# Designs tried in a protein design chat: VH-VL binders against Flagellar assembly factor FliW (fliW). Part 5

Target 1, 154 residues: Flagellar assembly factor FliW (fliW), of Carboxydothermus hydrogenoformans (q3adg3)
Amino acid sequence: MFILRLFSPAFGEIEADESQIFSFPEGLPGFSHLKKFLLIRHRDNSPFFFLIAIDEPEIYFILIEPSRLLADYHVELSCEQQGLLHLSEETPVLSLNIVRIPPEAKEMIINLKAPVVFNLQEKIARQIILDADYPVRYPIPLSKVKEKADAGTK

## First folded at step 19 (VH-VL)

Design k34 (from r2 with light chain I29L)
Fold by ESMFold2, fold request of step 20:
Structure k34 (fold): chain C 154 residues (1-154), chain A 126 residues (1-126), chain B 103 residues (1-103)
Amino acid sequence: as target 1 above (154 residues)
Amino acid sequence: QVQLQQSGPGLVKPSQTLSLTCAISGDSVSSREAAWNWIRQSPSRGLEWLGRTYYRSNWYNDYAESVKSRITINPDTSKNQFSLQLNSVTPEDTAVYYCARDLYESGNYYGAFDIWGQGTMVTVSS
Amino acid sequence: DIQMTQSPSSLSASVGDRVTITCRTSQRLNSYLHWYQQKPGKAPKLLIYAVSTLQSGVPSRFSGSGSGTDFTLTISSLQPEDFATYYCQQSDTFGQGTKVEIK
């Protein structure tokens, strides 16, 4: 087990192990040079995650796990896309979506068209543009997130 | 609102260097969330992306293969602008040149260009 | 080596007509497809990004669809201000344009 220590202006000092580190062979759009990211869940049972660039930790993304909020949202990868992520039937996978929370807004905006898909075994990830007709700007009330989280806790 | 204003000569002789400047207002050339592009348009070749410059922890450049050996794009943080230099031009470099910013929406880059300069017609001839 | 082909190269239409423009790429790309409108003497204007998302200020009569290598821009009811040339773009490559002219 290896412990990573880094400083992020937004998060302060961070200590994490290698299970939280993912390689992005193509980086992310607009950040193709950033090949390694740290994935941190916001807190226990939160649908939110932070994806922090290890080499430039002032760069980070807010991700959401949409499965509990959007029952009809399904990530279906082509055989080619599965190959790029080294996925097989037994491979544990996590799919998260980039979200923006505008200042003072009561809504968040989710990119449903292009989830970030994580191979949890090999620790590689890519942003995948789906063929399904999902929007890149999907607004959802923040109250819906808190309401579902509260209902699921009990 | 963000605006891009271009400047530079419209006539360049063959074998010389084409030089253009794009001034940015309403944003910073050193924004970690921006990328600054040059694109040209001619009747024979249509729209062609030439390259970009952008800052993250360092300055980065990406150049189209077709011009990679001749192109330089430089930021100027003190003047809040970025430039295009294209060396050894020929009449085939005659085009309208545009500067443009990448579309950005809070962590999402789509590879589209949402803000364009007004365009500069550059003619390469004797 | 990515080629993008628009169809048709030009068309004539009347106000109120439904207009459909297609863009086909030579291979599937892991990138978004975008549409631009350009009027003579002006820079291109972003119309639709990421296949189907309208840019701010673009009327709802414009729509985009498609996936893989085949994409479509539709103008449901053509207006006088829509006579222009339209371009698709993906991975820093642009289509050759489709000119929409008044009939």
Scores: ipSAE 0.650, ipTM 0.855, lowest interface PAE 1.3, mean pLDDT 88
Fold by OpenDDE, fold request of step 20:
Structure k34 (fold): chain C 154 residues (1-154), chain A 126 residues (1-126), chain B 103 residues (1-103)
Amino acid sequence: as target 1 above (154 residues)
Amino acid sequence: QVQLQQSGPGLVKPSQTLSLTCAISGDSVSSREAAWNWIRQSPSRGLEWLGRTYYRSNWYNDYAESVKSRITINPDTSKNQFSLQLNSVTPEDTAVYYCARDLYESGNYYGAFDIWGQGTMVTVSS
Amino acid sequence: DIQMTQSPSSLSASVGDRVTITCRTSQRLNSYLHWYQQKPGKAPKLLIYAVSTLQSGVPSRFSGSGSGTDFTLTISSLQPEDFATYYCQQSDTFGQGTKVEIK
């Protein structure tokens, strides 16, 4: 089995399997030249993920699974958007959102307008700008998320 | 407060190289939360993005297809500035040139430009 | 080539008027739409980013909406300082501009 080994200053030595590697054909906004990323769940059952650039492991994003926090948040993709990710009804999909956690902040800021959508079958992903009128800056109390993340590890 | 200050000649002869510099204050040219652009404006072509330079763990450049063969954007970390070079200019390159920063907010790039230089009128004439 | 078309190219309005400017793209892009204001002799100023988010310091009378290929900038009540040219932008491409003039 193929194992990826990399060192990230933020995370140290990381070992991952091929199933955790995703191609971003267009990269991410501001990082368009980075095409390969490692997706790692923060902890078992945690809503948090780390998206680490394989070519530049010092670059990483914190992602969150909003479905666990926001019951009314639904990611609906147009046919064209589905095409960008080669999605069908049977395609396993993971949708995560970029989150900013300021130091010592009581709340985190989630971009709900543009989730990162992962095709788990083809191992491709893209940040998709939704047609729905979601905010790019949605504040959520950090305490609510921490409780859920910690509960999943116990 | 972040500011961009442009400098360079306002007159260039045809076939010569247009050269401009944008000095950054209040931010770093090598910031991972920034990207640095050149944009020009003319009555005939409107606002036209020319290219950008930015640092993550390496330096990267993006160039507009229309000028890709003639353009170079270089950062200078020692002076905290970046430059524009446009080779083989013609009268069609006459425009007001702006340097600008990409908007970075809450961990996101949006493809918008939030900080602009004052602009430099460059005339290509014999 | 992606084309961005603003409508109208120019309009005349009075102080207090509701002003609406539209921006249409030639194709659907997976990128944000932004709006700028420009006054003579000055650089463009970012007004709205990501379709509907007001840039810091921008008055609440400005708003943005839209999706797909159709976007709108609205000024709910035009003020004297709002007479300017407005531009939409998406994926490093700008619209041709809309000049808002005093009636």
Scores: ipSAE 0.911, ipTM 0.953, lowest interface PAE 0.5, mean pLDDT 95

Design k35 (from r2 with heavy chain S106T)
Fold by ESMFold2, last read:
Parts: C-alpha cells; structure tokens; sequence
Structure k35 (fold): chain C 154 residues (1-154), chain A 126 residues (1-126), chain B 103 residues (1-103)
C-alpha cells in the first residue's frame, strides 16, 4: 500500500491510500491542468464526497451520490464515453455529481447533466456530459438528504 | 455588477503588434472561479475565440491553434486587467475584439461567456 | 477541428411566430452548447447555457434543446425586440450565425 500525505487549507492534514487517488486525463472543465485528485467520503453513510486536487489542494469540489436520493436518475454513457473511461460490462464504476451548497441554504444545486464518472479498477475519471435531458441546475431540499440519512437509525 | 472595459488603439500597421487591455470591475483577475478571454469578430470569419488566461494556484493560458504562435495574454493583478498582444498582424486580423469572462457556478465550468467588454474595432492597414 | 453549422443562415418572420434555429456540430464533443443574441454594434449576449438553461433576465419565450451533434434554439412567440443575429457555441467554437429579421 502507498499512502499519500498532503495538507489542504479546507481539510487540514490528509492521509490517503492509492485506492482514493484518481487520474483525470483532461482534468475537470475549467481546471484542465489538474490531473490527479483525491476522493474522500464526507463520512460513513453520507452521500457526499470531496474531490481534492493533489497538486493544488486548496482547490476542491463537493460531490454527491445521486442514486441514494433520486431513484429515477440513471447515468447512461455512449459507446464513445465508455471508451474514454476504459469501461467494459464488468468494470466497477462510481458516478458522482458536482453540487453547490449555498451558505445556510435550505437546498443544494446538483449538476445532473454532467456526472463525474470513476473507473474504480484503473483509477481514471472524467466529467461526462450526458445525452439524456437532465438539468445542470437541479435544486433539492437539504431536508430530503437528512430524511434519507436518518432512515433506519434507532 | 461585473463589468469589462476595453482600451487600446483602433489602427495598427501590418507586421506590427496589436495590443489591447481589458479592465475588470466587480471581480478579480486572479479569481479562481473565472477565466478571462479574448474573442474577435469579423464579417469573413464570424466569432473566433483567441485565448484565455486564468489563475488557480498558478497562472495558465490557453490559445487557439490558429494564433498560438503570435498571441500572448497576460494578467496584471495590480491594475486588475488583462491584455492581448497579437504579433505580426495582417489585414486579415481586422476585427472587433472583445474581452469576456467565462460563466462559473461554484464547481461548474460551462464554457459560456456571460460578461463581455464593449468591443474594440481594430483595423490593420498601412 | 470542430465545425459548427447553423440553419438557416437568415430568416424573416412576423411578430408572434414560432422561430426555430438549429446548430449542428461535425462531431460529438464533451462540452456544453450555448446560445447568444447579438444586435448591431453590441457585444453578444448569453441567452441559454448548457443546452437548455436560461440565463438570468432572459424571457421564457426562449428555449433550447438537443444533444449529441444537433441542437435547437426556439423563440415561441417572436417579439419586435428579438430581431438580431443568434449564435451557437460549443467549447471554443461558434456557429456562423442566424440573422432573424422582422417582416
């Protein structure tokens, strides 16, 4: 196992292993120079993740796993898009969406049109713009997130 | 209320350098959630993106292949401006030149230009 | 190289008409498509970004749709202030424009 250590102004000292590091061959739109990111989950059983640039760790993105909140949301990639990510039928995949959470807001804004798709085997990822007619600004109440997270606790 | 104000000469002789500046108000040229572009428009070529400069933790530039060998775009953080230098101009570089800001919505880059300068007509003629 | 072609290059329409402008790209690219309105002597104005999202302050009679290589801007009921040239843009490439004239 190789362990990465870095400092992020927003997160402090971070230690991570190779399974959390992803290569972004084209970076992210607007950040094409950032080729490697650390993906960490906010906490256990949270739908939120942070995507932190390894070379410039003051730069990060908030991601959400939408399948836990939006049962009808499906990520369907074209053959070309699957090829860009080296995907086959058996490849383990994680799909997350960039979200903005305004300070003290009652809702968050999810980009459903362009998920960040992770090849968990080869550790590569890209933001992919879907053909399906999903919005880039999808508001969802934070209460819906809390409601789903609270289910099943005793 | 972000605004872009352009300045620079409207006449440039062939083989010389076209130089323009774009002053930014209401935002910072070093904002990590922005990119600062030059776009030109002519009757023969329509709208043509030339390049951009932007800051993340370092300064970066992207240039269109058609002008990459002749173009330089520089920020000036002390004046909150960015510039265009286009070397070795010909009459085919005659156009209205615009500066423009990319649309960013925290964490999302769309590649649209939401704020434009007023435009500067530049004629390249002897 | 990405080629973007708008159709038609120009059109004439009456107030109240539904106007449809198309934009076709030479290949699919992983980037959003946007629409602009430009009036003579003015800079382009962003109307719609990311295919279908209206920019703030844009009237709801404007709408966008499409995917892949084919995209459409629609004006549901043309108004006198809508005579202008309209451009699509994807990545760092613009269409050649569509001039909309009021009859």
Amino acid sequence: as target 1 above (154 residues)
Amino acid sequence: QVQLQQSGPGLVKPSQTLSLTCAISGDSVSSREAAWNWIRQSPSRGLEWLGRTYYRSNWYNDYAESVKSRITINPDTSKNQFSLQLNSVTPEDTAVYYCARDLYETGNYYGAFDIWGQGTMVTVSS
Amino acid sequence: DIQMTQSPSSLSASVGDRVTITCRTSQRINSYLHWYQQKPGKAPKLLIYAVSTLQSGVPSRFSGSGSGTDFTLTISSLQPEDFATYYCQQSDTFGQGTKVEIK
Scores: ipSAE 0.725, ipTM 0.885, lowest interface PAE 1.1, mean pLDDT 89
Fold by OpenDDE, look of step 19:
Structure k35 (fold): chain C 154 residues (1-154), chain A 126 residues (1-126), chain B 103 residues (1-103)
Amino acid sequence: as target 1 above (154 residues)
Amino acid sequence: QVQLQQSGPGLVKPSQTLSLTCAISGDSVSSREAAWNWIRQSPSRGLEWLGRTYYRSNWYNDYAESVKSRITINPDTSKNQFSLQLNSVTPEDTAVYYCARDLYETGNYYGAFDIWGQGTMVTVSS
Amino acid sequence: DIQMTQSPSSLSASVGDRVTITCRTSQRINSYLHWYQQKPGKAPKLLIYAVSTLQSGVPSRFSGSGSGTDFTLTISSLQPEDFATYYCQQSDTFGQGTKVEIK
């Protein structure tokens, strides 16, 4: 079993397996040079994830699973977008959104317009700009997130 | 408030090098949340992005294919500025040149330019 | 190369008019579309980013919409200060501009 070991200033020493490594063929906007990322769930059953650049572990993103918080949020990809990710009906997919959590803030800000979509089978991912009219800035109270996290542990 | 102040000559002879500088105030050239661009505008070619420089864990540059062989964009952290050099200029390089910053927020890079310099008219003429 | 085409290239309107500008791309790309306003002798000013988000300080009479290859900038009620040239931008490519002139 392949084990990745890296040091991130924010997280310290990290050990991960190959199942947690994803290729971003186009990188991420503003980080096009970064093609490999480590995806780590914050905690068991947590809606939060960390996306860490393998080549530059100083760079990381906080992601959230919005489906756990927003009942009316649906990620619909066009055929072209599905093609970019090599998705079929049988392909296991994870869709996460970049979130900003300012220190001591009462709210987090989620980009709902452009989820990061992961093909869990081929281990490729892309941030996809949805056709649907979602905001790039969607505020959510942190209290709502805590409630959902606690409910998931029961 | 973030401001960009451009400087440099407005007249360059053919085959010479066009050189411009963009001084940054209210932000850092090495900000991990920013990218610093040069864009030019002419009646014939419209608005044309030329390239950018930005710092993440290292310094990076992106250049437009149209000028890639002739362009250099360099940051100067000591002066908190970045420069444009365009070699072997021709009359086709005559334009108003702008420096601009990329908009970045909430962990998202949008590819928009939110702050612009005042512009510098550069004429390539013998 | 991605081409961006704005329509119309120019239009004449009166204060209070609803103005609509369209931006079409030659192909669909996974990049946000933005809108700028430019007045003579000035640098472009960011109006709308990420298709529909108003830049700070921009009046609410400006709005953006669209997806795929078709995008629209709308001014609900044209004001005297809105006479300018407008540009769409996606990735590192700009449209040719739409000049909004006084009728």
Scores: ipSAE 0.873, ipTM 0.943, lowest interface PAE 0.6, mean pLDDT 94
Fold by OpenDDE, last read:
Structure k35 (fold): chain C 154 residues (1-154), chain A 126 residues (1-126), chain B 103 residues (1-103)
Amino acid sequence: as target 1 above (154 residues)
Amino acid sequence: QVQLQQSGPGLVKPSQTLSLTCAISGDSVSSREAAWNWIRQSPSRGLEWLGRTYYRSNWYNDYAESVKSRITINPDTSKNQFSLQLNSVTPEDTAVYYCARDLYETGNYYGAFDIWGQGTMVTVSS
Amino acid sequence: DIQMTQSPSSLSASVGDRVTITCRTSQRINSYLHWYQQKPGKAPKLLIYAVSTLQSGVPSRFSGSGSGTDFTLTISSLQPEDFATYYCQQSDTFGQGTKVEIK
């Protein structure tokens, strides 16, 4: 089993399995040169993930699973978009969104317009701009996340 | 408030090198949340993106295919500025040149330009 | 290379008019569309980013919409200061511009 070991200034020493490594053929906006990322869940049952650039572990993104927080948020991809990710009806998919959590903020801001979609079978991912009219800035109170995390452990 | 101040000659002879500088105030050229661009505008070609430089854990450059063989964009951290060099210029390179910053907001890059320099008219003439 | 075509190239309007500008791309790409305003002798000013989000300080009379290859900038009620040239942009490509002139 392939184990990735890397050091991130934000996280320290990280050991990860190959199953957590994803290829971003086009990188991410503003980071087009970064093609490989490590996806780590923050905690068990947490809606938060960290996406860490393998080549530059100083660079990371915080992602959130909006389906756990937003009942009316649905990611619909066009056939062309599905093709870019090699998605079929049987393909296991994870959809996460970039979130910004300011240090002193009581709310986080989620980009709902452009989720990061992961093909869990082929280990490829891409940020996809949805055709649906979602906001790029959607504020959510941080307290809502804590309440759901606590409710799920009961 | 972030401001970009351009400087450089407005006249360049054919086959020579066009050189411009963009001084940054209110932000850092080496900010991991920034990208610094050169864009030009002419009646014949309209608005044309030329390239960018940006720092993450390393320095990166992206160049437009149309000028890739002739263009260099360099950051200067000591002066908090970045420059444009365009080699072997022709009259087709006559344009108003702008430096600009990529919009970064709430952890996202959108590919938009939110801050612009004042522009520099550069004429290529014998 | 992606081509961007704005329609119309120019238009004449009066204060208070509703103005609509269209931007069509030659192909669908996975990039945001943006709109700029430019006045003579000035640099372009970002108006709308990510299709429909107003840049800070931009009046609410400006709006953007669209998806795929068809996008629209709308000025609900044209003001005197809105006479300018407008550009769409996607990735590193700009439209040819639309000049909004006084009727």
Scores: ipSAE 0.897, ipTM 0.949, lowest interface PAE 0.5, mean pLDDT 94
Fold by ESMFold2, look of step 19:
Structure k35 (fold): chain C 154 residues (1-154), chain A 126 residues (1-126), chain B 103 residues (1-103)
Amino acid sequence: as target 1 above (154 residues)
Amino acid sequence: QVQLQQSGPGLVKPSQTLSLTCAISGDSVSSREAAWNWIRQSPSRGLEWLGRTYYRSNWYNDYAESVKSRITINPDTSKNQFSLQLNSVTPEDTAVYYCARDLYETGNYYGAFDIWGQGTMVTVSS
Amino acid sequence: DIQMTQSPSSLSASVGDRVTITCRTSQRINSYLHWYQQKPGKAPKLLIYAVSTLQSGVPSRFSGSGSGTDFTLTISSLQPEDFATYYCQQSDTFGQGTKVEIK
């Protein structure tokens, strides 16, 4: 087991193990030089995750697991896209979406068009642009996020 | 309100260096939320992306393969500008040159260019 | 090597016409496709980013669609200010342009 110690201006001191580290072979758009990220769930039963750049930990992304909020949202990857992630039928996969919370904190905006898809076995990930006609700017009221998070714990 | 203002000579002799500057107002050249590009346009080749400079924890540059042996893009944080240097120019380098900023929406880079400079016509002629 | 081809290269249309412009790439690219409008003597102006998202201030008569290697810009009812040249772009590559002229 490897313990990684990391300081982030936003999160302070962080300790993590190898299971939380993912390789991004092409980085993220606008951050192609960042090849390794730490994935942390916000807290138990939270739909939110943080994706923190290991080499530049002041850079991080807020991700959400959409299945708790959007029953009809489905991530379907083409054969080519599955190949980019080394996916087979039995590969465990996690799909998360980048969110932003504008000033005022009344709503959050989800990029449904381009989830970040994690191969949990090989510990690789990529942001994938879906063929389906999903928006890059999907607003959801924050009150609905809290409501569905509470319902999910019952 | 972000604006880009270009400056530089419009006539350059063959084999010399083309040098242009793009001044930024309403944003910072060292913003971790931005990338600063040069793009040119000619009737024969259309729109061509040339390269970019951007700051994260370090300065990075990306250059198009077609010009990477001749191009340099440098930031100037004290003047809030970035420059284009293109060495050993030929008449093939005659074009309108634009500077441009990448579209950014917190955590999302789309690879689009949402803010452009006014353009500088550069003619390479003896 | 990625090639982007727009069709048609030019077209003539009347005010009120529905105009469609297509952009085809030589292979699938894992990046977004964007559309620009350019008028003579001016820099390109971003119209649509990420295939179908209208840039702020762009009229709703403009729309974008497509996936994979085939993308379309549509102007539902052409207006006098829409006579211009339109470009698609994906990654660091632009299409050759489509000039929309008055008939």
Scores: ipSAE 0.751, ipTM 0.892, lowest interface PAE 1.0, mean pLDDT 89

